VHH binders against UPF0284 protein YN1551_0030. Designs and how they scored, part 1

No score or structure here was measured in a lab: all are predicted.

Target 1, 347 residues: UPF0284 protein YN1551_0030, of Saccharolobus islandicus (c3nj62)
Amino acid sequence: MIKEYYGAETFILNKDFAYILVIGTTDVSLIPGLTIAGATPELTHFTPAADAEYVLLGKCKSINTIPVSPTGIPTPALLTRASLSFINPLKIVVNAGSRILPKIPYIDLQGEPGKDIRKQALSMEKVNNIMENSIKLGEELSNEYELIMIGESIPAGTTTAMATLLALGYDAMDKVSSASPDNPKELKRKVVEEALRNLPTDSLQRLAKVSDPVLLGVAGTSLGFKGKILLAGGTQMTAAAAIINEFDKNKLKDITIGTTKWIVEDKFADMLSLAKQVGVKVLASMLDLSISAYEGIRAYEKGYVKEGVGAGGSAIMALVRGVSNNTLVRKIDELYSELVGSNNLHI
Structure headers, positions and changes below count from the first letter of each chain, unless a header shows other numbers; antibody chains aren't numbered by Kabat.
F, E and O are the ipSAE of ESMFold2-Fast, ESMFold2 and OpenDDE, as the mean of both directions, binder to target and target to binder. V2 is 0.75 times the mean of E and O plus 0.25 times the DockQ between their complexes.
[cut] stands for letters that were removed.
Atom coordinates printed by the task and the answers are left out, and those that the model quotes come from them; centres of patches stay.

## First folded at step 7 (VHH; from s28 with Y106G G107K)

Design t08
Fold by OpenDDE, look of step 8:
Structure t08 (fold): chain B 347 residues (1-347), chain A 122 residues (1-122)
Amino acid sequence: as target 1 above (347 residues)
Amino acid sequence: QVQLVETGGGLVQPGGSLRLSCTASGFTFSDYAMNWVRQAPGKGLEWLSGISYSGGSTSYADSVKGRFTISRDNAKNTLYLQMNSLQPDDTAVYFCARESYWRDTGKPFDYWGQGTQVTVSS
C-alpha cells in the first residue's frame, strides 16, 4: 500500500515519532477570485488555524465549522486525524506566520505572514527569525526523537512552492500540484513569472522575496533535527527539500517525502520529476478512498485536495504499522460522519 | 479549453417554472462537482446549489430549498437547475460554476459560464 521512489525505504519509519504541523498564511491566497455568499479569499487565512485545531481537538475553534467545499469535500486534516488516531504521536503545532492564530497550544517561530510574492513575501528580519528559531526547534526535538514527521497547512502554498523552486534554479514551471482535479495553471504561472523578476543573487534574499513562512519553517526545523525526517506533503515539501539542500547538501540523505498517490499520479503536475531534480526520496501512500461511503471523501480519488496537513505521510505511518486500507477508510468515514451529523461543515 | 454555457433563462410570471441547463466542455465533466450561483441587480453573488461529481449528493441554499432542484447528466456533460415557484426576487443572472477546493487557491470555483438571465415579473 506504499510505493517507493528513488530508494526510499519504509523500515526507517517504524519508530516513535513526533508530528510537527507548520502553519502559516500567504497573501498569494488573496489574489483575485470571485466572492460568493460567505466564500471569500480571506477565509483562507483561517484554514491553517482550523486545520491545526481539528488535528489536535477534533473540532475547530477559530471558525464554527471545519473547512468543507459546498459539496462536502473536507480538508485533508480529516485524513491526517484519522491516520494518526491509530498511533497517537506527540503532535506539535508550529506557527511560522499566520494571520489567524490557532486557539490551541503552539510554538511560535516569531515569523510573519507571507505577503504577495510579486512584491516581497517576507522581511529579512523575519526570515532570520523563522530560520533561527526553527533550527533551534529541530535541535531540541533531536533530544527526544529519532524520527519526526512534518506537515504543512498554508493555502496557495503550491504557488509559493513553485516560485521557490524556480528561484532556486529548478525546472518547476507548471509542475506543482493543485487542489483542483485539472490544476488550472495560468494564474499561478502569471503570478510566479512576475515574482521572479529582478531576483537577488543571494539565496536567502531570494527566499525572502518569493517564498512563504511555512516553507522556511519546515526547512529550518529539518536542518536542526539530527534524526530521520518524513516530510509529509507533495510539491510544497519538495520545495522545502530544495531549501534544505541549499543550506546543507548532505541533509537530504536523512529526509524522505511522504505523500499520496493522487500527488504522484497527477498528470497535471510532476512532483516526482521535481523530487528527482532536488534529490529527495519519495514514499506514496496508495490509500484507496473509492470505498468510502461519502461523496466528499471519494472526491479525493477524482483529484480534489490531494494533500495537506500531512495527510499522505500520516497515512504512510499508519499503513507501515499494519493498519489496513479498509480500516483507515472506515475511520475516515467515522470522523466525517461526525462532522456531517453535527452540521460542522463549513460552506 | 474549459467552457460552460448556460441556457434556459427567460421571462416568467410569478409562480412559474424554468429549467436551466449548463453544457460543459473541455474537461472530464464527471470528475467535477458543479454549482449554480446567481447575481441579482445591485447585489453580490449568491450560491444556490451544488451537486457532487456523480450526482449522489446535492446541497441547497435556504433561499431556494424546496423550490429548486439541481441535477446532472454526465453522459451529456450537462448540469440542470429546475426552478419552480419562481418569485420576483429570483430575478438574476444565473451561472453554472465548476467547483474547486478553495483551500488551495482561495477560489471556491475556477470556471464560470457567461450566465443566463432569469426575469420573474407579472
Scores: ipSAE 0.370, ipTM 0.735, lowest interface PAE 1.4, mean pLDDT 91
Fold by ESMFold2, look of step 8:
Structure t08 (fold): chain B 347 residues (1-347), chain A 122 residues (1-122)
Amino acid sequence: as target 1 above (347 residues)
Amino acid sequence: QVQLVETGGGLVQPGGSLRLSCTASGFTFSDYAMNWVRQAPGKGLEWLSGISYSGGSTSYADSVKGRFTISRDNAKNTLYLQMNSLQPDDTAVYFCARESYWRDTGKPFDYWGQGTQVTVSS
């Protein structure tokens, strides 16, 4: 149920761990904004806060429901909550720079929302805040844990991930994933090519220009943490690993990316090429959602969403502890049923 | 590459009916949730209805619920909108839209047809 790449091993995951969810927003858009009444256009800005609230509480406080598409395709936070319900790890929400603050306890990195990478994503002051505070967080977690899992929630984060990888010298053009079954490569390429013009020579200044607060927060927490790390995400986590490698070349030996099959099997991206270039190990959850009773959940098998909020990593953590695919899907369906107003109760 | 072509628009009397079609090509139609969106003259875009990739789940905006019915035929790569009890304020260009999930760009739909004009007038 778990596929291993580049020497990744699962036995290191049979330890107590903390789940760290790093959230933020970016103003990056490949297509000029269109307001479509009735399609809930504000979901983009509220998604990180809502995801964090749902994972922790089983309900959202920043919006009336969880983030969901017009046809009922839910946020991957639902998958994450289902998987983590079998483990119940400590869950820590980390605000790296979200426009909407979650209405739950969180650690604040004193960052800011990312701006348009074609101009300047973050000020150097805020980059320094994120890095200093996230490194400190990682150091403090080392006193309590030998293992952490770090997830992310940031809409448009694959575009900033591509820009980040290219700015650090990796062959990343057109290799990042998409939350849609297809991949809108032309517009992402155009935005990123413009962002890469006139890059500073200093690595941290390059990241300030084209990255996002969440990648920096994930990287800094990893740099500070002294134990084993599961980076729970897709192609965005190869960008986080690249940042980590830029500032500590010995750190990647302690890092594995935990992702989903939909990421590693995506024909329109190349997760494994990115991971190989960076030198980071990969585990992929082979969770099969085709047996779900709900089309909104089965849509993941069609290539919708693919990853986010630690869905792949959390499934991996449950699977290594003996939770079966059938058990995971039954829990996912239970949580989804509660959202669509079923009279079946969640236990 | 990806193409969506709407047909079936035209002029109808108030209270009348129309059936819009959207023929898809250049992608695996049965893998995608599909939606209808309209734009009245001088107004913004309004989402009307969505249908899951298999057709098993549908959703509707309050403005059209009970009057419009979305359906699909995956064997023919075609999306439909049956529009009943049409009123003058249903006058708009109607677009077929492919659902993409908003996390990439903030936009829930990645490909659109050219649109078909529906005019409800005496």
Scores: ipSAE 0.570, ipTM 0.833, lowest interface PAE 1.9, mean pLDDT 89

## First folded at step 10 (VHH; from u06 with S100T)

Design v07
Fold by ESMFold2, look of step 11:
Structure v07 (fold): chain B 347 residues (1-347), chain A 122 residues (1-122)
Amino acid sequence: as target 1 above (347 residues)
Amino acid sequence: QVQLVETGGGLVQPGGSLRLSCTASGFTFSDYAMNWVRQAPGKGLEWLSGISYSGGSTYYADSVKGRFTISRDNAKNTLYLQMNSLQPDDTAVYFCARETYWRDTGKPFDYWGQGTQVTVSS
């Protein structure tokens, strides 16, 4: 039910842990700026707040429903909440730079929303704030935990991840995933190629130009933490690992990426090549959603969404504790049914 | 090459009915959720209806619920919109759209047809 790559091991994961969800926005998510009544680009900026609220509360406060496609395909936060319900870890929301703040308690890194990476993503002041404050958070967590799991929510984060990996010298062009089955690479390539023009020589200045607040927050928290880390995400977490490696080459021995099968099996991306280049271990949840009663959930098996909000890592954490695939899917279906029955979905 | 081609538009009287078709090519149609979107004269785009990849689940905007019915025939790679009780404010260009997941780029649909004109007038 868990596939191991590059020497990853699961026995280190059967410990008490805190779940850290780092949220933020980037204006890259507004390209090309198309507005459709019933779906709008500005709603992507609400997604991190809504995901955080859903994971913690089982409902959203920043929007009337949960983030869902027009055909009922839900946010991966639903998968995360279902998996974590069998463990009930401490859940901490960390604001690295979100335009829309969640209506729940959170730790603020004093960053800012990422701007268009074709111009300049973040000021150096805000980059320094994010790094300093996230490192301190990691150090503080070390007093209580030997293990943390870090997830992310940032729309368009795969585009900024590709830019980040390329800016740090990795062979990443066209290798990041997409929440779409086909992965529309042309738009991502055009944005990233422009962003990479005239890069500064200093690594932190390069990150300020082309990265995003969430990657920095994930990396800084990891740099400060003195135990084992599960980076719960997809190809974006290879970019986080690359940042970590840039600032502490010995840190990666304590880091494993936990992701989903849909990420590692994606023929339009190359998660395993990126992880190998960075030197980071990978675990993949082999959770099978085909037995779900709901088409919106089964759509993940068609390549929609694939990962986010720690869905893969949270499934791994439940699976190592003996929770079966059948039990996980029953819980996922229960949570989805509650959303439909409460009229949170427009069906 | 991915293509979506709408047909079936035309002129109808108020209260009339019309059936739109969208023929898909260049991709595995049965793997994708599909949607209808319209644009009235001088106005923005409005999402109307969506259907799951198998056809088992359908969704409607409040403005068309009860009057419009979305369906698909995966063997024929065709999406349909049956429109009943048409009124003058249903006058628009109607587009077939293939669903993507918006979190990646903010773009909810990745491929569109050229549209078909529907005009409701006495």
Scores: ipSAE 0.527, ipTM 0.828, lowest interface PAE 2.2, mean pLDDT 90
Fold by OpenDDE, look of step 11:
Structure v07 (fold): chain B 347 residues (1-347), chain A 122 residues (1-122)
Amino acid sequence: as target 1 above (347 residues)
Amino acid sequence: QVQLVETGGGLVQPGGSLRLSCTASGFTFSDYAMNWVRQAPGKGLEWLSGISYSGGSTYYADSVKGRFTISRDNAKNTLYLQMNSLQPDDTAVYFCARETYWRDTGKPFDYWGQGTQVTVSS
């Protein structure tokens, strides 16, 4: 139920671990597009907080309902919560720069929300804060854990990931993932091309210009952590791995990306090629949601969402511990039904 | 390239009915959830109805529930909206929209048609 790439078969997953969710926002999500009544671009500012709250509490506090698409496709946080329910690891929410703060306990990296990468995403001061504090966090986690899993929640993070990879010299144009069956490559390309104009020579300054607070938080935490790291995500985590590699060329030997089959099988992206370029190993959960009772869940098999909030990594952790695909899907359906039954869907 | 073309709009009396169609091309239609939205004069876009990729699940705004019916024919790459009991406040430009997920682009829809005018007047 898990596929290995680039030597990931040796990665140890059967240890106690902490789940670290790094949250933040980027104003790239606010780039103009069509909006509907009740769904403004600014709603994306609530997404990271809502995801974090749901993972920890099973409900949202920052918004009235759990975020779903108009046709009931839920946030990947639902998959994450379902998978982690079989393990119940320590869960830590880390705020790298969210415009909306979650109404739960969280660790603050003293960062800031990412701004439009076509201008300047982050100040150097805040970049330094994020990196220093996240490194310290990683070091502290090393005192208790030999394994951590890091997830992310940041809307439009695939665009900043692409910009980050390109800024660091990787061939990443049109290769990052999408949360839809087709990839809106044209929109992303235009934004990224503009962002990459007049790049500074210094790597950290490049990151300040075109990255986002979550990628930096993930990278810093990883750099500080002395044990094994499962980066739960797709091309965003590949970008994080690239940042890590920029600071420590030997660090990736202790890092593996845990993702979903939808990411690695996506014909409109090339996550595996990116991972190979970066030099990071990949595990993919073969979770099959086609047997779900709900159309909103089965939509994942059509290419919606694909990843987020550590869904792929969480599924991997459950599967390697003996949870069957059917059992996992039943739990997902259970959680989904509770949301529908309580009319707790946010469209 | 992705293309959505709405048809079926027009002038109708209060209490009347219209059936809108949206023909899709340039993508695998059966893989996508589809939606109808409208924009009345001086107002923002309003979501009306959505349908899953298979057509097995349908969703409606309270404003149109019981009056409008969304359906699709994946073999014909066509989305439909049956509108009954039309009222003057239903006057708007109606759009079909392909659903995406906001985590990627920040938008619920990534493509939409040019729209078709629906006017309800005595």
Scores: ipSAE 0.738, ipTM 0.895, lowest interface PAE 0.8, mean pLDDT 93

## First folded at step 11 (VHH; from v07 with K107R)

Design w01
Fold by ESMFold2, look of step 12:
Structure w01 (fold): chain B 347 residues (1-347), chain A 122 residues (1-122)
Amino acid sequence: as target 1 above (347 residues)
Amino acid sequence: QVQLVETGGGLVQPGGSLRLSCTASGFTFSDYAMNWVRQAPGKGLEWLSGISYSGGSTYYADSVKGRFTISRDNAKNTLYLQMNSLQPDDTAVYFCARETYWRDTGRPFDYWGQGTQVTVSS
């Protein structure tokens, strides 16, 4: 139920752990945005807050529903909540720079929302705040945990991930994933090509120009943590690993990316090439959603969404503890049915 | 190249019916959820209806619920909108749209047809 790549092993995952969800926004998610009245209100800046609230509470406070498509394809936070319900780890929300703050407790890294990477994503002051505070968080977690799992929620984070990898010298053009089945690459490529013009020579200054607050928060927390780390995400986590490698080349020995099959098997991206270039191990959940009763859930098998909010890593954590695919899907369907029994699927 | 082509618009009397079609090409139609959106003269875009990739689940805005029926034929790569009990305020250009997921680009739909005009008047 778990595939291993580049020497990844699952035995390190059978420990108590904290789940760390790093949230933020970037104005890249608004290029070029459409607002449509009816069932598709603008959700980009609300998504991280809503995801965090849903994972912790089983409902959202920042919006009247969960992040969901017009035809009922839900946020991966639903998958994460289902998987974590069998483990019940400590859950910590970390605000790296979200425009909409979640209405739950969180740790603030004193960052800022990412701006348009075609100009300048973050000020150096805010980059330094994120890095310093996330490193301290990682150091503090080391006092209580031998293992942490870090997820992310940031709309358009695959675009900033591609920019980050390219700015650090990796062959990443057109290799990041998409929440769409066929990965329309044209917009991402154009935005990133513009962002990469006139890069500074200093690595941290490059990141300030083209990255995002969540990648920095994930990387800094990892740099500060002294145990084993599961980076729970898709191609965005190869960018986080690249940042980590830039500042501590020995750190990746303790890091594994935990993702979904829809990421590693995506023929329109190349997760495994990115991971190989960076030198990071990968585990993939082989969770099969085709047996779900709901088309909104089965759409993941068509390549919608693919990953986010730690969905792959949380499924891996449940699977290594003996939770079956059928049990996970029944829980996922239970959570989804609560949305059908209310107005949460149709805004 | 992805293309969506709407047909079936026209002039109709109040209380009348029309059936719109949207023929898709350049992608695997059965992998995508599809939607209808309209734009009345001088107004913004209004989402009307959506249908899952298989056709098994359908969704409607309150303004059209009970009067409009979305359907699809995946063997023919065609999306349909049956519109009954049409009234003058249904006058608009009607578009079919291919659903994406907002998380990636902020856009709810990535490809649109050219639209077909529906005019309801006596």
Scores: ipSAE 0.578, ipTM 0.852, lowest interface PAE 1.9, mean pLDDT 90
Fold by OpenDDE, look of step 11:
Structure w01 (fold): chain B 347 residues (1-347), chain A 122 residues (1-122)
Amino acid sequence: as target 1 above (347 residues)
Amino acid sequence: QVQLVETGGGLVQPGGSLRLSCTASGFTFSDYAMNWVRQAPGKGLEWLSGISYSGGSTYYADSVKGRFTISRDNAKNTLYLQMNSLQPDDTAVYFCARETYWRDTGRPFDYWGQGTQVTVSS
């Protein structure tokens, strides 16, 4: 139920681990598009907080309901919560720069929300804060754990990921994933092309210009952590791996990306090629949601959402511990039914 | 190239009915949830109804529940909206929209048609 790429078959997953969710926002999520009544781009500012709250509490506090699409497709946090429920690891929420703060305990990296990458995403001061504090966090986690799994929640993070990869010299144009069945590549391309104009020569300054607080938080945490790291995500985590590689060329040997089959099988992206360029191993969960009782869940098989909040990595962790696909889907359905039954769907 | 073309709009008396159609091309229609939205004069866009990729699940705004019915024929790449008991406040341009996920794009829909005018007047 797990597919290995680039030598990931040797990665040890059967250890106690901590789940680290790095959250933040980027104003790239505010760029363009038609809005409908009750659905404005600004709502994306609540998504990271809501995701974090749901993973820890099973309910949201920052918003009234769990985020879902108009046709009932839920946030990947649902998948994450379902998978982690079989393991119950230590869960730590890390705020790298969220405009909306979650109403739960969290660690603050003293960062800031990312701004429009076409101008300047982050100040150097805040970049330094994020990196220094996340490195320290990683070091501290090393005192208790040999394995950590890091997830992310940041809307429009794939766009900043593409910009980050390109800024670091990788061939990443039009290759990052999307939460849609097909990728809004034209919009991303335009934004990223503008962002890449007049790049500084220094790597850290480049990141300050075109990256986001979450990628930096993930990278810093990883750099500080002395054990094995499962980066739970797709092309965003590939970008994080690229950042890590920029600072420590030997670090990726201890890092594997855990993602979903929907990411690696995406015809409109090329995550595996990006991973290969970066030099990071990949595990993909073959979680089959087609057997779900709910179409909102089965929509994942059609290419909706694909990843987020560490969904792929979480599924991998459960599967390697003997949880069957059917058992996982039943749990997902159970959690989903609770949302539907309580009218907690949020559009 | 993704295209959505709405048809079926027109002038109708209060209490009357219309059936809108949206023909899709340039993508695998059966893989996508589809929605109807409208924009009345001087008002913002309003979501009306959504249908899952298979057509097995349908969703409605309170404003149209019981009056409007969304359906689709995936073999014909067509989305439908049956509108009954039309009222003057239903006057608007009606759009079909392909669903996406806002975690990535910041919006629930990524492609729209040009719209079809519906006017309800005595």
Scores: ipSAE 0.618, ipTM 0.847, lowest interface PAE 1.0, mean pLDDT 92

